# Ledger of designs, part 24: VH-VL binders against Polycystin-1-like protein 3 (PKD1L3)

Target 1, 163 residues: Polycystin-1-like protein 3 (PKD1L3), of Homo sapiens (Human) (q7z443r523to685)
Amino acid sequence: TSLNMSTHQLTITVNVTSLEKSLIVSIDPDSPLLMTLYLGFQYQPNCTHFHLNITLPKDKVWQKDEEYTWVLNPEHLQHGIGTYYITAVLSERQEGAQQTPSLVSVITAVTQCYYWEIHNQTWSSAGCQVGPQSTILRTQCLCNHLTFFASDFFVVPRTVNVE
Short names: E, the ipSAE of ESMFold2; O, the ipSAE of OpenDDE; V2, 0.75 times the mean of E and O plus 0.25 times the DockQ between their complexes.

## First folded at step 16 (VH-VL; framework fv_levilimab)

Design q5 (from z6 with heavy chain S53Y Y111S; at its last fold request DockQ between E and O 0.73; V2 from the best seeds 0.78)
Fold by OpenDDE, fold request of step 19:
Structure q5 (fold): chain C 163 residues (1-163), chain A 122 residues (1-122), chain B 111 residues (1-111)
Amino acid sequence: as target 1 above (163 residues)
Amino acid sequence: QVQLVQSGGGLVQPGGSLRLSCAASGFTFSRYYMDWVRQAPGKGLEWVSGIYYGGSTYYGDSVKGRFTISRDNAKNTVYLQLNSLRAEDTAMYYCARDYDYVWGSYRPFDSWGQGTLVTVSS
Amino acid sequence: DIQLTQSPSSVSVSVGERVTIDCKSSQSVLYSSKNYLNWYQQKPGQAPQLLIYKASTRESGVPDRFSGSGSGTDFTLTISSLQAEDAAVYYCQQYYSYPYTFGQGTKLEIK
């Protein structure tokens, strides 16, 4: 997605079909850019009306792919199955900023952590959560037990509206 | 003009402490990550520590628990507190400007201080 | 940690000749079409100077005889026509993951 320098925000629309998986949102600018993301359910959020927000790049990361990644766990998506809107409000143009347009890459995916439950002979996510360091390249699994772990990963269709 | 001016080095005995300073000018200091890199005599470059805009800090394994990086945006200065110094900490220490996190061109380490010599010897 | 290995460790080349220095990383430093790798030049008694950032972008003020290429795990610094003032130690550095790491350096001498 390419942004005009006169544009100060974009909206990502994602249809969430499961509340058992985490939503990974990657919004990576071509050059470092301070932005605030707002989450809304069945409405377009803004800086005064939202369910959850985050500022990117993250305050602390260990790898660059984490800087502009937002991990939304099931508890963050407690509003239900349906359309979620993410409004990214970009910082105003600064001295020495790049010329328009600015390129932003947006990727959305769903993932979950699983372990093999021997007794039921099935994969289970019980006691496991996708960690905040997860990205579109790797899934961090945080579980309260020890076992053989795996994860799934699916790119989710989204639409991006630039305003 | 971007400038990084360092101070605070010197000779110290093993187990001693030093505090290095790096005063910045010519740019909006608060928008930049800052790092320290050292170079032992006749050796290569080693990344020592970095500090994020939100105050998060990073350290190399060799200095973790002994060194502390900090910054004072009001004074446009980044610091490196060196505690429990060892002979192997003997090196030229450089401060370096990392990238602008607000709206930068992502040119990390494009500016360096002149270096401060730290010598740890009994 | 990501290890960077440069080759050669040292080289002696005549003025006007082409010089290539390789840097290999133990892990990929590529993400979102960006390579998080820098090249530096350091002359005796001086601080390092940035030559190339993002693997292939030349820093302002750097002569056009310097160029960076490569992607993922294999990178190369090229000096198309060596000048006498290019005698120095050259380092590659990754800033994809903490801790940041440098190559061991390549000492370039003028023959």
Scores: ipSAE 0.859, ipTM 0.931, lowest interface PAE 0.6, mean pLDDT 93
Fold by ESMFold2, fold request of step 19:
Structure q5 (fold): chain C 163 residues (1-163), chain A 122 residues (1-122), chain B 111 residues (1-111)
Amino acid sequence: as target 1 above (163 residues)
Amino acid sequence: QVQLVQSGGGLVQPGGSLRLSCAASGFTFSRYYMDWVRQAPGKGLEWVSGIYYGGSTYYGDSVKGRFTISRDNAKNTVYLQLNSLRAEDTAMYYCARDYDYVWGSYRPFDSWGQGTLVTVSS
Amino acid sequence: DIQLTQSPSSVSVSVGERVTIDCKSSQSVLYSSKNYLNWYQQKPGQAPQLLIYKASTRESGVPDRFSGSGSGTDFTLTISSLQAEDAAVYYCQQYYSYPYTFGQGTKLEIK
């Protein structure tokens, strides 16, 4: 799902239905593109009114699938179940430069890490956290347990509005 | 008219140190990631180190812990500090421009320095 | 680490012939419809020069006889009508994951 990003902003809306899963937001451009993302719960955020922000591409990555991925853990989503808005704002071009459209691929997903709780014979997420190297390709699980681990991953519906 | 002009290098005893410099001109230096690549005599290319716009650094396994990459955006210069040098570090060292992260293209190493020879010998 | 294996290691061919150089990656370098793989040419006594980026996009000023193809783990550099000045060592390089890695090189000689 590639979108033509011919403006300096786009807004992603996504409905979060669980406060136990992490939200993975991927906004991958055709060409390198500096942007700042702002998170809002039940409102469209901007550079002066937001819950969280991030600059993409990230400065510390190990693989290219990490560069344009924002990992929002349950601690980042404690504002509630409901609609979250993500506004991506492009970096300003140099003066006199002609603006060139860029194709951007947007994917949103939810994921959670589990370990096998042997006493209860069930999966538990206690002591496990989705790590910052998680992407739409893989979930990094950071656990303080030494047992069987697993993760789930679900692409979720979202709406993208190009401004 | 992109230019990468290297300096430093030379003959060094095992265990010694050198600092390589790479001065950039003809482009907005702070917008680019920068890397070092080396080539032992008669051998292929080996990526050595890279530095991102925000200062994060990356190293090849053979140099990790011994080499340090740094940059000075005010001087348009990237550096490679070579410590605890070994005979296998003998190579031609190239600095190379990675890609522009702001409004660029995925074209790493579109420009290279002239090379600086480092010889580690007793 | 991603290992790149080139074949052949060397080749000696005549002007006007077609040459194919393969590069196999131990892991996919494809993400979001982009292959993070380049090809470089290095002539004797010179620094390497970029030929192809993103597997198939020719760098400005590179002759049309050079082309890149492939995706994921299998890549090919093709020289469709070899010229004398093409004698060089050719390298593939991935920039998908750190550490970045190069293939071992393919030496192309003109008969």
Scores: ipSAE 0.731, ipTM 0.878, lowest interface PAE 0.7, mean pLDDT 88
ESMFold2, look of step 16: ipSAE 0.655; ipTM 0.845
ESMFold2 (binder alone), look of step 16: mean pLDDT 91; pTM 0.938
OpenDDE, look of step 16: ipSAE 0.831; ipTM 0.917
ESMFold2, look of step 17: ipSAE 0.655; ipTM 0.845
ESMFold2 (binder alone), look of step 17: mean pLDDT 91; pTM 0.935
OpenDDE, look of step 17: ipSAE 0.826; ipTM 0.915
ESMFold2, fold request of step 19: ipSAE 0.720, 0.593; ipTM 0.850, 0.801
ESMFold2 (binder alone), fold request of step 19: mean pLDDT 91, 91, 91; pTM 0.937, 0.938, 0.937
OpenDDE, fold request of step 19: ipSAE 0.855, 0.844; ipTM 0.927, 0.921

## First folded at step 17 (VH-VL; framework fv_levilimab)

Design m1 (from q5 with heavy chain S111Y; at its last look DockQ between E and O 0.59; V2 from the best seeds 0.71)
Fold by ESMFold2, look of step 17:
Structure m1 (fold): chain C 163 residues (1-163), chain A 122 residues (1-122), chain B 111 residues (1-111)
Amino acid sequence: as target 1 above (163 residues)
Amino acid sequence: QVQLVQSGGGLVQPGGSLRLSCAASGFTFSRYYMDWVRQAPGKGLEWVSGIYYGGSTYYGDSVKGRFTISRDNAKNTVYLQLNSLRAEDTAMYYCARDYDYVWGSYRPFDYWGQGTLVTVSS
Amino acid sequence: DIQLTQSPSSVSVSVGERVTIDCKSSQSVLYSSKNYLNWYQQKPGQAPQLLIYKASTRESGVPDRFSGSGSGTDFTLTISSLQAEDAAVYYCQQYYSYPYTFGQGTKLEIK
């Protein structure tokens, strides 16, 4: 996706089909780009009407793949199964800003952490959560116990609109 | 004209403390991450610390827990507080401009300060 | 931590020759089509100066005889026609993962 000097925002739509998995939203520019993302369930959010927001790039990261990744856990998605909208509002350019188009890569995926429950000989998610350092490359699992862990990862369809 | 002017170095005994300063001019300081890099005499470069726009700080393993980076955007200045100094901390300390996070380019350390020598010996 | 290993450690060549310096990363520094790797030149008694960023993009004011190439874990700095003023120590540096790290340096001397 190409962003020019007049680009104001972009909107990502994604259909959430499970309330048990975390949604990973990656919006990675080829050059640094300050933005604010707003989340809406079944409506297009803006800066005054939204469920949740985040500023990207994140201020606290370990690796560069984390900078433009928004981790939305089940608690953030308990509004329901269906279409979620994410409006990314770009920071206003000042004189001396880049005058050539910028490219962004948008990927959405779902992931969940599991551990092997020895008594029942099955995988369970109890006591495990997807952590904020998760990205499209890796899932951070935060568990309140020590055992064998695993995670899944599925890229999901999404639509991007640029304004 | 982008400039990074450093001060605050000197000779100090083991266990002592110093505060290094780096005054910036010629650019919008608050839009840039800032870092410190050091070079022991006759040795290569070692990244020491960095500070992000929201105040998050990062440290190399050899200085974690002893050094503190900070910034004052009103004074366009980044600081490095060196505590519990050891002989192996003897080095030329450079401040460097990281990249602009608002509408920038991924090109950290495009400008460096002149360096400030820190010597730790008895 | 990501380790960067440069080769050779030093090289002595004549003016006008091609010089190649390699940098090997212990982990990929590629993400979203960007290689988070820079090259710096440091002359005696001076601070380092940025030559190449994002593996292959020349910094403003850097002569076109300097070029960077490679991706992922293997990177190369090339000087296509060496000049006397190019005598310096050259460092690669990754900024993909904290802590940031530098290669050990390559000393380039003129015969």
Scores: ipSAE 0.724, ipTM 0.875, lowest interface PAE 0.8, mean pLDDT 88
Fold by OpenDDE, fold request of step 19:
Structure m1 (fold): chain C 163 residues (1-163), chain A 122 residues (1-122), chain B 111 residues (1-111)
Amino acid sequence: as target 1 above (163 residues)
Amino acid sequence: QVQLVQSGGGLVQPGGSLRLSCAASGFTFSRYYMDWVRQAPGKGLEWVSGIYYGGSTYYGDSVKGRFTISRDNAKNTVYLQLNSLRAEDTAMYYCARDYDYVWGSYRPFDYWGQGTLVTVSS
Amino acid sequence: DIQLTQSPSSVSVSVGERVTIDCKSSQSVLYSSKNYLNWYQQKPGQAPQLLIYKASTRESGVPDRFSGSGSGTDFTLTISSLQAEDAAVYYCQQYYSYPYTFGQGTKLEIK
């Protein structure tokens, strides 16, 4: 998504259809950029009205694909099934900036961790959670038990509006 | 003019400690990640440690648990505390400016200090 | 950890000739159309100097005879016409994942 730097914010609209899966939001600029993301349910959030927020790039990462990824677990999405809005507010242009971002790549996906439950002969997510180091390339599974694990991954349609 | 000026090296016995300093000027220090890289005599480059803007730290496996990187944004200085030094830690140590996380260009290590020699010998 | 292997380890080339140095990574350093790979030049008694960042972008002040190419796991530094002052050791480095890692270096001598 091409970003007009005169606006300094964009809004991502995502329809959440399951409360049992995590939402992965990747908002990756073509050059390093400090930004704050705000989450809202059935309303467009801002810096004074939001459910949850995060500042990107993340302070602690192991790989670059984690820097601009926000993992929203089911507990963060308990407002209900429906439309979630993510407003990304970009930092103000800095004097002496080495580069001005012109492009932001936005990808949204849903994922969950599963294990094979032998007793029921089915895949289960019980006791498992998608970890904060998950990205669009890999799913980190944090479980309170040991077994054979797997994950699903689905790209979710989104709308991006530049304001 | 961007400058990185290092100090704090020297000769030390095995098991000893040193503290390296790297004073930065000519840019907004707090906006940049900072790193340390070392080079043993006649050998290649080895990344040692890095520090993020929020204070998160990273270390190479060879120095983990023994070295500590820190920064003082008020003094525009990054430090490397070298503890439990070993003979294999003998090297020229360089501080380097990483990239700007606020409005950068993914251009790390564009400026280096002059180097500080650390010699560990009995 | 991502391992970088350079080839050749050393090379002797005459002035005016084309030189290519390869760097292969054990894991892709490409993400979101960006290759997190640098090339450095180091002359004796000096700190390394950044030549190329993001695999193909020349650092300011670097002569245009230096160029970087490649993507993912295979990268190449090219000197189109070697000059006498280009005698040095060259390193590739990835900054995609921690710990950051360097290639073993390529010593370029003037023939």
Scores: ipSAE 0.872, ipTM 0.936, lowest interface PAE 0.5, mean pLDDT 94
ESMFold2 (binder alone), look of step 17: mean pLDDT 92; pTM 0.941
OpenDDE, look of step 17: ipSAE 0.834; ipTM 0.922
ESMFold2, look of step 18: ipSAE 0.656; ipTM 0.828
ESMFold2 (binder alone), look of step 18: mean pLDDT 92; pTM 0.940
OpenDDE, look of step 18: ipSAE 0.839; ipTM 0.924
ESMFold2, fold request of step 19: ipSAE 0.669, 0.713, 0.694; ipTM 0.837, 0.868, 0.865
ESMFold2 (binder alone), fold request of step 19: mean pLDDT 91, 91, 91; pTM 0.934, 0.935, 0.935
OpenDDE, fold request of step 19: ipSAE 0.857, 0.864; ipTM 0.928, 0.935
ESMFold2, look of step 23: ipSAE 0.677; ipTM 0.855
ESMFold2 (binder alone), look of step 23: mean pLDDT 92; pTM 0.939
OpenDDE, look of step 23: ipSAE 0.841; ipTM 0.925
ESMFold2, look of step 25: ipSAE 0.665; ipTM 0.836
ESMFold2 (binder alone), look of step 25: mean pLDDT 92; pTM 0.942
OpenDDE, look of step 25: ipSAE 0.834; ipTM 0.919

Design m2 (from m1 with heavy chain G54S; at its last look DockQ between E and O 0.65; V2 from the best seeds 0.72)
Fold by OpenDDE, look of step 17:
Structure m2 (fold): chain C 163 residues (1-163), chain A 122 residues (1-122), chain B 111 residues (1-111)
Amino acid sequence: as target 1 above (163 residues)
Amino acid sequence: QVQLVQSGGGLVQPGGSLRLSCAASGFTFSRYYMDWVRQAPGKGLEWVSGIYYSGSTYYGDSVKGRFTISRDNAKNTVYLQLNSLRAEDTAMYYCARDYDYVWGSYRPFDYWGQGTLVTVSS
Amino acid sequence: DIQLTQSPSSVSVSVGERVTIDCKSSQSVLYSSKNYLNWYQQKPGQAPQLLIYKASTRESGVPDRFSGSGSGTDFTLTISSLQAEDAAVYYCQQYYSYPYTFGQGTKLEIK
């Protein structure tokens, strides 16, 4: 994962090596910021050219760690294995509202939900999906069956100054 | 200057309804979360409800299904509709400004209304 | 729900003395180096007033004798040298998760 900053923009580069796992992107500012994230595959996206977008903070959360977290499931990463780019476009600065530069922490993680398949004596992800309320701190597993669940994830933290 | 002015409330019988209003001025209302907090006589503070700038709503368990928070950004006003009132709902109700989610600071509940008394009694 | 427990529930202290009020949360309110914990002062007949936000940042206009400390689940409000006007009820509040919750309050009286 790599980060590039420009005026009122943030670029995140993520190499996706598996189409079976979900990508969690956490962009946590020191102070509240309104931003729109754009996803691109093998190109840097913008507001007019992107595969998917989301506005943060999320409209509905139950905990603060959810506000600036974007969960990208395999279906969102269907474009293939390779480099994904995320461009975050920040809202316009209001006078006196925020000091410059602003500090933004960016963390990316790859995760999946697993359950113990008794018959095969192995961990399986069949019928399970990482939920949209997943964060860097916790994985929400949505499954169509009741079993013992587990998850794995890898975190890559970064700090970025926003101008 | 930031100001929150409350209105509504009063005496009502159990099962009755009231509507509280909180008019905001001195800031960009549409960018802020707003909350309601109540305080029963001689008791502590209890968070009642909150509303996002986007309109998403949250409620305390004690008021779910009975109270409704809403906002009118054009009028810079947040409302709390109190239905099916109970004696235990008797309290001073405060509106409070949360923080700016557009480009603000994590400085919630920095301004409060003057309070509105709701008394539920037969 | 996150429960906040303050201690003591009440305290009587002389002017000039140091006062500490503790607030314990049932779960952590810390995320990304930010503690989502506020302290309020409420005087009789008045709305609560924000004293400390993010556990340790003093609100504008609040005297420097007030300070907040702690992280995660354990927090403390300190008044370094109590003044007569500090007689009030003090509340901690978490805004990490919904529903937001308050401590039961600490009544501070002046001897």
Scores: ipSAE 0.826, ipTM 0.915, lowest interface PAE 0.6, mean pLDDT 92
Fold by ESMFold2, look of step 17:
Structure m2 (fold): chain C 163 residues (1-163), chain A 122 residues (1-122), chain B 111 residues (1-111)
Amino acid sequence: as target 1 above (163 residues)
Amino acid sequence: QVQLVQSGGGLVQPGGSLRLSCAASGFTFSRYYMDWVRQAPGKGLEWVSGIYYSGSTYYGDSVKGRFTISRDNAKNTVYLQLNSLRAEDTAMYYCARDYDYVWGSYRPFDYWGQGTLVTVSS
Amino acid sequence: DIQLTQSPSSVSVSVGERVTIDCKSSQSVLYSSKNYLNWYQQKPGQAPQLLIYKASTRESGVPDRFSGSGSGTDFTLTISSLQAEDAAVYYCQQYYSYPYTFGQGTKLEIK
């Protein structure tokens, strides 16, 4: 899953098949790298045309697995089921000498928080959200009630194109 | 060429305050996270605080709420404001260069300042 | 918080001997094939100096006799042929999770 980020950008293509789950996008470099990610639904986004963006590494993180993780909740994915594009663009590049390309590891996954609804005897997501500290290693569940909780996690196919 | 020159230590009474300074040179200061690490006399190393590119700050449990880290990229200087000092804060305080978040490597604390002694005693 | 425990706490050895220092982490410091663990050497009256980063990568200028190994929760610093100038206190340090933490140190003395 290592990819050369030898250009100013790469594009991740992922098919979203459920609007109830959150999309976890990890683009973790082998060495520190400052980048901006842009989200597009059914088109390749850029810095002037996108639905949503984020700068990585994130601030307010507590562990290294959080730094290069973008959590996209269902409200961020309201555009529908289908193909989402994520363009990662280097925010700055060291000039003067061509340096060794940065290797990045790209993983995309979906996850959802559930609780046991006792009177209906079923799992429900009502009142629970996947939190911003979620990563490919762990799902943070933020709920407005205290009940028994669980989460799922599925790695999903994606395509990465470097230009 | 990398230099971290510290100042601002001294003797202070319990409950007092000090501001430590660390002047950096020989590298692109604004690209580096910066940290403070302390060592009580005869004891081991304790991480105290760190500051991110975004201005986000992090603190060790023993100093949280009493110490404030800040930076001035125009002056290539990182500061540690020590408030509500206690006897257990007596230590040699080091500033240290963390890693470069733009084009660096994951190798924090490759350069350290010379240390600044803070003594908290009545 | 991630706790790091070093062993032994101190050791006294002769020049030319091999020494190992262990560091155990209360939680894994491995992510994306990187171990976020460093080793430092501190000689009397000096600031610490970086020896090893990412568990096994030797810092520039550090003699080949120093090597780091291990992954996840268990790490080892090895000095293959001790020199007199290696007398120091050695610390492991994790930078996986805030707050960053150090091991308690291992004092290496010359017999």
Scores: ipSAE 0.649, ipTM 0.844, lowest interface PAE 0.9, mean pLDDT 86
ESMFold2 (binder alone), look of step 17: mean pLDDT 92; pTM 0.944

Design m3 (from q5 with heavy chain S30K; at its last look DockQ between E and O 0.67; V2 from the best seeds 0.71)
Fold by ESMFold2, look of step 17:
Structure m3 (fold): chain C 163 residues (1-163), chain A 122 residues (1-122), chain B 111 residues (1-111)
Amino acid sequence: as target 1 above (163 residues)
Amino acid sequence: QVQLVQSGGGLVQPGGSLRLSCAASGFTFKRYYMDWVRQAPGKGLEWVSGIYYGGSTYYGDSVKGRFTISRDNAKNTVYLQLNSLRAEDTAMYYCARDYDYVWGSYRPFDSWGQGTLVTVSS
Amino acid sequence: DIQLTQSPSSVSVSVGERVTIDCKSSQSVLYSSKNYLNWYQQKPGQAPQLLIYKASTRESGVPDRFSGSGSGTDFTLTISSLQAEDAAVYYCQQYYSYPYTFGQGTKLEIK
């Protein structure tokens, strides 16, 4: 599922149905690109109006699937259940614009970490969170207990608009 | 014309230190990740260290804690500080250009320096 | 860490023949339709030179007789019509995850 990002920006629309799960956004280009992503709740964000931003590629990564992955935890999504917009904006080149299109692969998914609560004999998310090294390939679980844990992972519908 | 000109190196006793330099020209240095790769005499290639555009540094397990990579974008130069040297650190050290993270292709090590010999012997 | 194993360790072949060199990765280096694997040629007394990047893309100035193939964990470098100047050591290298790693090398000799 490659999409042509030959314009200045790209907008991803995702419907968030749970405030307990983390949103994983992968916008992986075929060639290295420097970009900024802006998050908006129920509006299309831009560089002057947004809830959160991130610069991709991330500068603290250990493998390639982490470079263009934005991990949005419940604290980042506490604006509500509903439609979130992500606008990706490419950096400006000083040596003149290239006519070659920038192809990107966009995947959005939700994930949550759990641990086995021995007292209640059930899975719980208390004291566990999805870590920043999470990607569409794997979920990093950061828990403050010394018990065994697991995660779920679901690819979710999204709409992508090229501008 | 891409050029990576290395300097430093030489003979050092175990426990000693050296500072390797790699001066870059012919490209926009600050946009590229930079790496060091070494090769012991008669042996294969071993990745040593890399430096990301944001200043993040990475090290091979055999040199972690002893070597430090740094860069000076104003001087277009990458450095490798070699401390607590051991006999097994004897090698030819190459600097190499990684890829352009702003506007490029995923093709690391498309350009290499000429190599700098480091010999650790007592 | 990702380990790369090359085979054969050495090979001796006549000019004009076809040579294949294999590289096997201990884990996949494929992500988002890209294989983060390169091939290098190193002649005696010289720095390595990039031949193939992203598993199959030939670097500018590399002769057409060199080609790369494979995906995921299994990769092959092919020289379709060997020339005398191709005598060298060949390395595969992954750049999927830190630390970056190289295969142990394959020495190609001309009979």
Scores: ipSAE 0.630, ipTM 0.844, lowest interface PAE 1.2, mean pLDDT 86
Fold by OpenDDE, look of step 17:
Structure m3 (fold): chain C 163 residues (1-163), chain A 122 residues (1-122), chain B 111 residues (1-111)
Amino acid sequence: as target 1 above (163 residues)
Amino acid sequence: QVQLVQSGGGLVQPGGSLRLSCAASGFTFKRYYMDWVRQAPGKGLEWVSGIYYGGSTYYGDSVKGRFTISRDNAKNTVYLQLNSLRAEDTAMYYCARDYDYVWGSYRPFDSWGQGTLVTVSS
Amino acid sequence: DIQLTQSPSSVSVSVGERVTIDCKSSQSVLYSSKNYLNWYQQKPGQAPQLLIYKASTRESGVPDRFSGSGSGTDFTLTISSLQAEDAAVYYCQQYYSYPYTFGQGTKLEIK
């Protein structure tokens, strides 16, 4: 994972090696910032060219750790194995707003929901999906069955200064 | 200067309805979450409801299904519709400005309205 | 829901003395080094006034004798040298998770 900063935007580079896992992107600013994230596969996306976008903070959350978290499920990453780029475009500064540069922490993680398949004595992800309320701290597993669940989690942290 | 001016409220019978208004000025209203907090006579503070920039709404458990928060950004006003009022809803109701989610400072509830008294009594 | 418990519920202190009010949360309100906890002062017949936000940042215009400390689940409001005008009810509040919740309040009286 790499991060490039420019004026009022940042770029996150993520190498996706599995089409079965979900990508968690957490962009945590020191202060509340409105931003739009654009997803691209094998190209740097922008506001006019992207596969998917989201606006953060999320409009509907239950905890603060959800506000700046983007959950990308396999269906969002169906473009293939390779490098994904995320461009975050920050809102413009306005009068009365914070005038000092903001520190932004970016964390990317890969995760999946698993359950113990008793018959095969193995972990399976069948029928399970990482939920949209997942964060770096918590994995929400949405399954169409009831069993013993677990998740794997890999984190790559990074800190970025916004000028 | 940031100002929140409340109106509405009054005396109502159980089962009745009231609509509270909170008119905002002195800031970019649409950028802020807005909340309602109430205080029963001689009691503590209770968060009632919140509405955010995208229109999502949140409610305390005690008022879910009965109260409705809304906002009119064109009028810089947040509303609280109080339905099916109960005696326990008797309180001073305050509107409060939450923090700016566009380019804020995590400085919520820095401004409050003057309060509106709601009395539910038969 | 996150419950906040303040202690003491009431206290009477002389002018010039140090006062501490504690607030304990049933769950952590800390995320990414930010504590989503506020302190308020409410005087009779008035709306609450923000004193401290993010657990330790003093609101503009608030005297420096007021300070907030703590992290995670344990927080403290301190008045280093109590003044007569500080007689009020003080509340802590979390805004980490919905519903937002307040402590039960601490009534501070001047001896």
Scores: ipSAE 0.821, ipTM 0.914, lowest interface PAE 0.6, mean pLDDT 92
ESMFold2 (binder alone), look of step 17: mean pLDDT 92; pTM 0.940

